# Ledger of designs, part 34: VH-VL binders against Interferon-induced very large GTPase 1 (GVINP1)

Target 1, 242 residues: Interferon-induced very large GTPase 1 (GVINP1), of Homo sapiens (Human) (q7z2y8r1479to1720)
Amino acid sequence: DKRLFVLSILGLQSSGKSTVLNALFGLQFTVSAGKCTQGAYMQLLKVEETFTEELGFDFVLAVDTEGLRAPEHSNKSKDRDNELVTFVIGLANLTLINIFGENPSEMQDILQIVVQAFLRMKQVKIFPSCLFVHQNVGEATATDQTMDGRRRLEQKLDEMAAIAAEQEQCLDVTCFSDVIRFDVNTHVYYFAHLWDGNPPMAPPNPRYSHNVQQLKSRILMTATQESRGNIMKISDVKSRVQ
Below, E stands for the ipSAE of ESMFold2; O stands for the ipSAE of OpenDDE; V2 stands for 0.75 times the mean of E and O plus 0.25 times the DockQ between their complexes.

## First folded at step 14 (VH-VL; framework fv_telazorlimab)

Design g7 (from g1 with light chain Y93W; at its last look DockQ between E and O 0.25; V2 from the best seeds 0.00; counts 0 for: pae E 5.3 > 2)
Fold by ESMFold2, look of step 14:
Structure g7 (fold): chain C 242 residues (1-242), chain A 121 residues (1-121), chain B 106 residues (1-106)
Amino acid sequence: as target 1 above (242 residues)
Amino acid sequence: QVTLKESGPALVKPTQTLTLTCSFSGFSLSTSGVGVGWIRQPPGKALEWIAHIYWDDDKYYNTALKTRLTISKDTSKNQVVLTMTNMDPVDTATYYCARDEYWGAYAFDIWGQGTLVTVSS
Amino acid sequence: EIVLTQSPATLSLSPGERATLSCRASQSVSYLAWYQQKPGQAPRPWIYYASRRATGIPARFSGSGSGTDYTLTISSLEPEDFAVYYCQQYSDWPYTFGQGTKVEIK
């Protein structure tokens, strides 16, 4: 069996997930472009043969839940959406949590879904990794602004972990780092606006390209660590979808 | 401050069409996840959800009433409109509109005051 | 369609007593809310996500349960707590309400 690294992107519609995926790996997610399982769209990427030895896997499976909240998805169901998110997180070796701009309502929704899903994975002894990607922040290069944003995110995640742990009666969980391996300083990435100016004709933002390369490097380093510790076969992915 | 207010006729004759408008302020239907629902309550009876519309124009209807209902929105006017055809005396109720945040933890967090619609000859 | 059955239909109790209201769903749900309603008023959000109190709701109210069985408990009834309480599921469409439990003075 060939080795597979599973990467999922999780976020709400209108979050720029597809743009980040396309920039990172040249990925494109459409209804007609991939396999659909429970509303998740999957794209298989081959690793070039010359790099297989260095990385320790042959394929990357990119999983995207954009169809979960797309307009063509007319039957919205909170329980189905939560089960799908839990499935996608359980399938993935690494999950990117995509947070778009200055939309606190969308950030709140993503955090609630994510925390519950990771807690469920912990209960069944599945330990996926995650990174947070915060897109279209204003002057995100300022250290004081980033430090304040990291503090707010960590506090919110800890709050949600405590609430979820109480509801699940999981006494060994008091903060988000008890749910998954997480460090707010190394697991949160900030992206400038995609464009210099306002869409649709704004030029690409130069800082966006640099941030994409930084994130790509972190993803590949995480994938290398997972392949050495948790060598994954295609058969193992099938087991996770059960 | 978030508010919703229902408006429409207080009296409708059997077989006529009812049109209700929900006018709201303090939020926008352009915001992802935001929706407005309609709930009715016959005098002395239980609450019944009847229709819903979301920011992306996705729409949901009570199964028993679906063929008689049409919901629409005007995001620029902060309005949601409900139309119910072929009114019958059993449709006499107080009609509420209420805000929903699809991805949030609440169901209906802010309600209008309600408007009583009586169906009789 | 998910049917919510509330029991009892009416609770006749005195101030200071403990009230227990049940809501049973015809299939498993994760998103359940409770509303309080007094005559001539719109329903008020009371409990959301099964166990979390809405803003300003007193600590004597607690929600619990999972799957198909949900409970609203009032640890010690106050005069202002006598009202009708509705449960509602918001897990799947159509959204549905229970028929209500009236809590009244004995």
Scores: ipSAE 0.123, ipTM 0.628, lowest interface PAE 5.3, mean pLDDT 75
Fold by OpenDDE, look of step 14:
Structure g7 (fold): chain C 242 residues (1-242), chain A 121 residues (1-121), chain B 106 residues (1-106)
Amino acid sequence: as target 1 above (242 residues)
Amino acid sequence: QVTLKESGPALVKPTQTLTLTCSFSGFSLSTSGVGVGWIRQPPGKALEWIAHIYWDDDKYYNTALKTRLTISKDTSKNQVVLTMTNMDPVDTATYYCARDEYWGAYAFDIWGQGTLVTVSS
Amino acid sequence: EIVLTQSPATLSLSPGERATLSCRASQSVSYLAWYQQKPGQAPRPWIYYASRRATGIPARFSGSGSGTDYTLTISSLEPEDFAVYYCQQYSDWPYTFGQGTKVEIK
């Protein structure tokens, strides 16, 4: 019965979720523009024996998910997206919340459903972690923009938390940090564009690689922390999925 | 304050087309997650969902009524319009429009007062 | 479509009594709501997501259930509670309502 760290990713359809996962761990999730991932896909990554003691787990289970509010689905419903998000968040030790671009509407979509899901988890005493990945952030105003971005994100998260709290009748929740342990300064990663220019002829952006490495480091840090008390066995994961 | 109000003819002849307008305030159909649905209720009978439209123009129709229904939105006017063709006396009902939030746990959280539509010769 | 069957059709009770309303779905649903409707008025959201009271709804009302079986309970009926109650599923399209339960004064 091996120990698993479960990493999942959520985001809107075509937001680059699979790309991030692939980049992080050399995975082979299908990356296709306009193609909808159906349900949740899982890849099991074996941790090298030399690192298992240090990390505290034997495998990483990477979970790629269907994009939220996927236009390809003919029958979109609250049930589908909410179930998916709840399932994925509930399954994972750490969930990456992937935001593509700077469109406020897209951000709103993700934040609302995600906050709601985390609140539900809290109610059932599940305390997963999350990291935000904000992709396609412009370079020009990186520091100031990121600070403002973080502030805005935090504000929005708090707003969503308040709304969710009301909806879920959770009187003890006033901000997002009441829902889960979260620091906007350390739990939000801004990614550069994957490409330096316009594909298909554009070279890969080295900054993206750097961003991936930063995120990876954070993930591993989180994983190590989780392994101290909340690491799941394969059998546990199986039971949780069922 | 969120409000919805149904408007349209009180009387429709059989075979004619009913056009109902839901005018709302306090929210916008440009907001992600927002939807508006139509529900009707014949006198003394149960509620029946008719149609639904979301901010992204995603539309849903009652299966039995689908061929007769068209729902549309004018975001700039804060209006949702429902058309129902080939009206029959059996379609006599109070018609309600109500707000829905896609991302939330609520169903129809705010309702209009309804408008009675009588189909009669 | 998901068919919701409410029972009983009519519930005759006196103030102070406990009321139990049932809503059964033809298949499992996760999102179920209850509405209260009084004569001449629009339905009013009462319970959402099976067990959550809408804003302003008294504590004497409670929703419970999962899967195919849901219940609305009024612990002690007040005069203002006499109305028709509808359940609705919004788990899948088409949205559907139950036929309603009329709670009336005995």
Scores: ipSAE 0.444, ipTM 0.796, lowest interface PAE 1.3, mean pLDDT 90
ESMFold2 (binder alone), look of step 14: mean pLDDT 92; pTM 0.937

Design g8 (from g1 with heavy chain D100E; at its last look DockQ between E and O 0.26; V2 from the best seeds 0.00; counts 0 for: pae E 8.8 > 2)
Fold by OpenDDE, look of step 14:
Structure g8 (fold): chain C 242 residues (1-242), chain A 121 residues (1-121), chain B 106 residues (1-106)
Amino acid sequence: as target 1 above (242 residues)
Amino acid sequence: QVTLKESGPALVKPTQTLTLTCSFSGFSLSTSGVGVGWIRQPPGKALEWIAHIYWDDDKYYNTALKTRLTISKDTSKNQVVLTMTNMDPVDTATYYCAREEYWGAYAFDIWGQGTLVTVSS
Amino acid sequence: EIVLTQSPATLSLSPGERATLSCRASQSVSYLAWYQQKPGQAPRPWIYYASRRATGIPARFSGSGSGTDYTLTISSLEPEDFAVYYCQQYSDYPYTFGQGTKVEIK
């Protein structure tokens, strides 16, 4: 019965979720424009024996998910979307919240449902972690822009938390940090464009690779912390999925 | 303050097309998660869901009425329009429009006052 | 479509009494709402997500249930509580309403 760290990712359809996961760990989730991942896909990654002691787990379970609000669905269901989000967040030690672009509407889509899910988890005494990945941001190198972005995100998260709290009748929640441990300065990662220019002939953007490395480091850090007290066994995961 | 108001003809002849407009304020159909639905209620009878439209122009219709229904939105005007063809006296009802937040736990949280539509020759 | 069946059709009670309204779904739903409607008025959201009271709804109202069986309970009826109550599922399209339960004064 090996130790398992579960990493999941959530985001809108075609927001680049699979791409991020693939880049992080050399995974082979299907990346296709316009194709909807149905359900949740899982890949088990073995940790090298030399690192298992340091990390505190033997495997990483990467969970790729169906994009939210997938256009391919002829009949959108609240149950489906909420169940998926709840399942993915509940299953994972760490969930990556993937936001594509700077469209406020897109951000709202993700943030509201995600915050609600985390609040539900809190209510049942499940305390997963999350990191935000904001992709396709323009000049992320501008410290001021990043700071403003973070401030806006935090504000939005707090707003969503307040709304969720009202809906869930959680009087002790006033901000997002009341829902889960979260610091907008350390738990939000801004990613450059994947490509330097317009595909298909554009070269990969080296900044993207750098961003991925930063995120990976944070993930591993989080994983190590989780392994100290909340590490799951494979059998536990199996039971939780059922 | 969020408000919705239904408008349209109070009287429709059989076989004619009903066009109802829901004008709303205090929110926008450009906002993610926002939807507007139509519900009707014949006099002394139960509520019946008719149609729904979301911010992303996703549309849903009552199965039994689907062939007669068209719902559309004008985000710039904060309006949702419902058309129902081939009206029959059985379609006499108070018609409501109501707001829904898709991402939220609420169903129809805000309703218009309704407009009575009588189908009669 | 998901059919919601409410029972009883009419509930005649006196102020101060406990009222229990049932809503049964033909299949499992997670999103169930209750509305109160008084004569000549639009429905008002009362309970959402099975057990959450809408803003301003008194504590004497409670919603419970899961799966296919849901209940709206009024612990002690007040005069203003006499109305028709509708349940609605909004888990899947088409959205559907129950036929309503009329709570009337005995």
Scores: ipSAE 0.038, ipTM 0.663, lowest interface PAE 2.7, mean pLDDT 89
Fold by ESMFold2, look of step 14:
Structure g8 (fold): chain C 242 residues (1-242), chain A 121 residues (1-121), chain B 106 residues (1-106)
Amino acid sequence: as target 1 above (242 residues)
Amino acid sequence: QVTLKESGPALVKPTQTLTLTCSFSGFSLSTSGVGVGWIRQPPGKALEWIAHIYWDDDKYYNTALKTRLTISKDTSKNQVVLTMTNMDPVDTATYYCAREEYWGAYAFDIWGQGTLVTVSS
Amino acid sequence: EIVLTQSPATLSLSPGERATLSCRASQSVSYLAWYQQKPGQAPRPWIYYASRRATGIPARFSGSGSGTDYTLTISSLEPEDFAVYYCQQYSDYPYTFGQGTKVEIK
């Protein structure tokens, strides 16, 4: 009966993910308690009734991997983490790849796992969407990211796609856009520092709020487009998860 | 430039406690996913992983050695400390510290030069 | 605990020959690395993620394999390739190393 849009959020730091979720969804959603299931933290967001007709769905399920560091975790395993990332990407209508700061070495390795997961989805003909979100990017580096940084990210993703394609024996894949719908100019969003300075002395950064509204508009546009073909009912999601 | 360096006694007697310090520069254990591990190599023998600590203070130990090991970090000093109790001549080895990034594809990408620890009377 | 078994223990080959080193895991792993070590030195990263060359490693080195069976290949042996090569799994704790394969040029 009720329609669910599944949004997954992958990244290295949960504090930025929670802040983005609160900023994105505080006005149009009510939030139920989150649960950690299968190593993923899941939070259900109810769309306000006045917006359900415009959006084409009634709920958003936010899924993130903060559960990898949950107190119940008995042992770290890269193979188990890879399985979780693949599951989270395969479940989602839209995946946000959350990058905190500008440390490219940290990003390159988790991006390898993400690219592998999307390539595997392509091989089974599942085509989830993705957006990249860079948080806590300084104004000088934000300018660099809108010119040279976008080019470097695109090149890195293309390199990783080519490597993954060779390992998975997918000879028709030469760039990341062959793996998933992606345009570096429209699928990468930059966020200024949340605070203009260090908390608690710092005020909220007004450029952060503007960036959040831009991302929110893109997520809702994507969700509206998905509602015409890919939005699942809650019963279908239970089957897919179980 | 990323470097790691091991320091500690070159000679310990049986039953004594060994304390080794890994001092590093060019990276921080405040960075998400970063960890430092200890690996040892007896003269002429294979490598053996012994302990690991991550930025979030998660710790892992070789199961055969777990009861004798304690690993800790001091992020402000860029140091990781390994303590091994009840040393035995079989523990004679070169001890290395090395960096791992958990989200990374490398196992250990940067290694210290190693320090030889001899256990004998 | 995942046991890695390397074979052969020693390879004696001539310059220009192809060398093949094997590493077999007791359980399936996805994260497998190779290291080169010369006397008196720390191990050096050589191959990571089974098939990726570390920075600065010559193209004559290649890694392959999946699951439990992994291979390091040197397509044309050079004199500087004399060393011991170790495989290592980093999928599950405890991390484990193979016992090494010594490559000596004869």
Scores: ipSAE 0.012, ipTM 0.540, lowest interface PAE 8.8, mean pLDDT 75
ESMFold2 (binder alone), look of step 14: mean pLDDT 93; pTM 0.944

## First folded at step 16 (VH-VL; framework fv_telazorlimab)

Design h0 (from g2 with light chain Y93W; at its last look DockQ between E and O 0.05; V2 from the best seeds 0.00; counts 0 for: pae E 14.6 > 2, placed apart)
Fold by OpenDDE, look of step 16:
Structure h0 (fold): chain C 242 residues (1-242), chain A 121 residues (1-121), chain B 106 residues (1-106)
Amino acid sequence: as target 1 above (242 residues)
Amino acid sequence: QVTLKESGPALVKPTQTLTLTCSFSGFSLSTSGVGVGWIRQPPGKALEWIAHIYWDDDKYYNTALKTRLTISKDTSKNQVVLTMTNMDPVDTATYYCARDEYWGLYAFDIWGQGTLVTVSS
Amino acid sequence: EIVLTQSPATLSLSPGERATLSCRASQSVSYLAWYQQKPGQAPRPWIYYASRRATGIPARFSGSGSGTDYTLTISSLEPEDFAVYYCQQYSDWPYTFGQGTKVEIK
């Protein structure tokens, strides 16, 4: 019975979820703009034997998910999106919340559904971790506006938490940090553009690679911490999916 | 304060096209998650969902009425327009527009007062 | 489409009595709402997500249920509670309403 760390990713359709997962672990999830990931795709990654003791787990299960409100689906139902988000968050030790671009509207959408899902998990005494990945941010934003961006994000999360609390009749929740352990300064990562310029002639942005490495380090740190408290075994995953 | 108001003809002849406009205030269809739906109710009968449009221009129609329906939005005017072709006396009803949000737990939370449309020769 | 069947069609009760309204779905739904409608008025949201009271709704109203079976309960009827109640699912398209239950004074 091997030890698993489960990493999942959520985000809107075409938000670059598969791209970041591929970059993190050298995976081959489908990234093509015209193909919608249906459901959830899982890849099992074996941890090198030399690191298993240090990390506290033997495998990483990476879970790529269908984008929320995927245009390819003619029937976008609340049930489907809700189930997907709940499943993905419930299954994982750590969920990456992927936000693409600087459009405030996109952020609001994903935040609301995600906060609700985490609140539901709290109610059933499941306490997963999350990291936010904000992709495709301008260089100036990544450096100078990060503080303001973080403040805005925190404010939005708190607003969503309050709304969710009302909806779920959770009187003890007033902010997002009441829902899950969260620090906007350490749990939010801003990624530069993948390309330096406009594809197809643009070279890869070296900063993107750097950002990926930073995120990877954080993921591994989180994984190590989680493994010390509650190690998920393969048998546990089966039970959790049911 | 969020408000919706239906407007259009009170009387339509059979086979003609009905055009209804929902004008709203207090919210915007540019906001993610926001949607507007049309619901009708024949006199003394139950509610029937007709059509729905979201901020991202995603549209849904009643299956039985789909071939006769077109829904559109003008975000700049805060309006949603519903057209229904080939009207019949059976389509006589009070027509409502209502707001909903895709995200969250709420259903139609704010309704217009409704407008009675009578189909008669 | 998901068909919602409400029962009974008419419920005749006196003030102070308990009212129990049923809404059954042809398939499982997660998002169910109840609306109250009085003559000459637009429907008003009453219960959302099966069991959540809308803003301003008295505590004597409660919603319960899951899957295919849902219930609206009025613990003690007040004169203002006599109206038609509709259930609606918004789990899947097309959205559908029940045929309504009329709560009338006996």
Scores: ipSAE 0.389, ipTM 0.784, lowest interface PAE 1.5, mean pLDDT 90
Fold by ESMFold2, look of step 16:
Structure h0 (fold): chain C 242 residues (1-242), chain A 121 residues (1-121), chain B 106 residues (1-106)
Amino acid sequence: as target 1 above (242 residues)
Amino acid sequence: QVTLKESGPALVKPTQTLTLTCSFSGFSLSTSGVGVGWIRQPPGKALEWIAHIYWDDDKYYNTALKTRLTISKDTSKNQVVLTMTNMDPVDTATYYCARDEYWGLYAFDIWGQGTLVTVSS
Amino acid sequence: EIVLTQSPATLSLSPGERATLSCRASQSVSYLAWYQQKPGQAPRPWIYYASRRATGIPARFSGSGSGTDYTLTISSLEPEDFAVYYCQQYSDWPYTFGQGTKVEIK
């Protein structure tokens, strides 16, 4: 009956996911009450009726991983974080992976867990999509280093994919593009302060504003493609969560 | 191109406070994922990591030394400062600062030359 | 806190011989590095992520292992390879180093 697109956001420590969604999509959604399951905060967003025909779905389920950054989890186990990330990726039609670097050891482990989770999804023939959002502190630094940041991220992802393939014994995987459809130029978005608000006197930067619109368009394009094939009904979400 | 250099006193008396500065060039602590750590090595002994600071001001300290350590940065001057209180002769060591980049993936990829600090009466 | 135990403490070998250095962690780690250090010099990065050579490191060096057991192998020792080698974990805070293995000429 009603169609649901599942969007997951990894790397957020606060409950700011609806603020981010409103910043990207404006007022196309009305927000329902959220639920927390296994350290993942889930919130149902209703698409306004005037946009339903354009988008091809009626609801968005936003999933935020709050347990990865909670202060009470300062001694958190790698196995719990691995299970949570695998659950979130397995649930989602599209996963946004934020690279903040707030905890270097945790961020390094999260990227490893993410690559392993995608390998596991590939082995069971589930093919979720992902986009990387790399947020830097300084806008000038972020802009000047965007191509360097892409090269470093691609190298790191390829190295982690090769290592994970050996550990998971997936012998046909040598780089990250073997795990999922990935192009570092179209699947990685660089922003200075997307999640923390904007400095009021930042210089105009057409590439920064363009990147925000590209991210929005890519999310909507993915959702449209899923609605014509694999979008879930609300009743089916219950079975997938189990 | 990328360099780090440690500076500070060569001789410190017991109970005094040591202040070391790491001055670097060729990179910035305004870049996401970049950090600077301090590692020491007593003469003829093994390496010991002591403190770490990242671009976003996250700080980490060796558990046994935490109550004596303060690490800070001045991003505009490309400096990291380490302060260690209540020095003891067992703290005699060569002190190194070192960079990690891209959230630590490559471990400590560039090291300073080190500075020997002797603690004696 | 993760303790790294290196063995042996000293390897006395001749040029051309194979060297095998061990590093055992007190609990499982995913991020392990090796450094080479010569007298009077800072440590040099050698291997990261257990098996990846740092830039410019010769192919005769290989790292292997997983979990708690890690190995650095030098397939045929060259004169410049006689040094102290340290392993380091960077999976969990605090970062820790092994006690070193000295590779010395027989």
Scores: ipSAE 0.000, ipTM 0.445, lowest interface PAE 14.6, mean pLDDT 72
ESMFold2 (binder alone), look of step 16: mean pLDDT 93; pTM 0.945

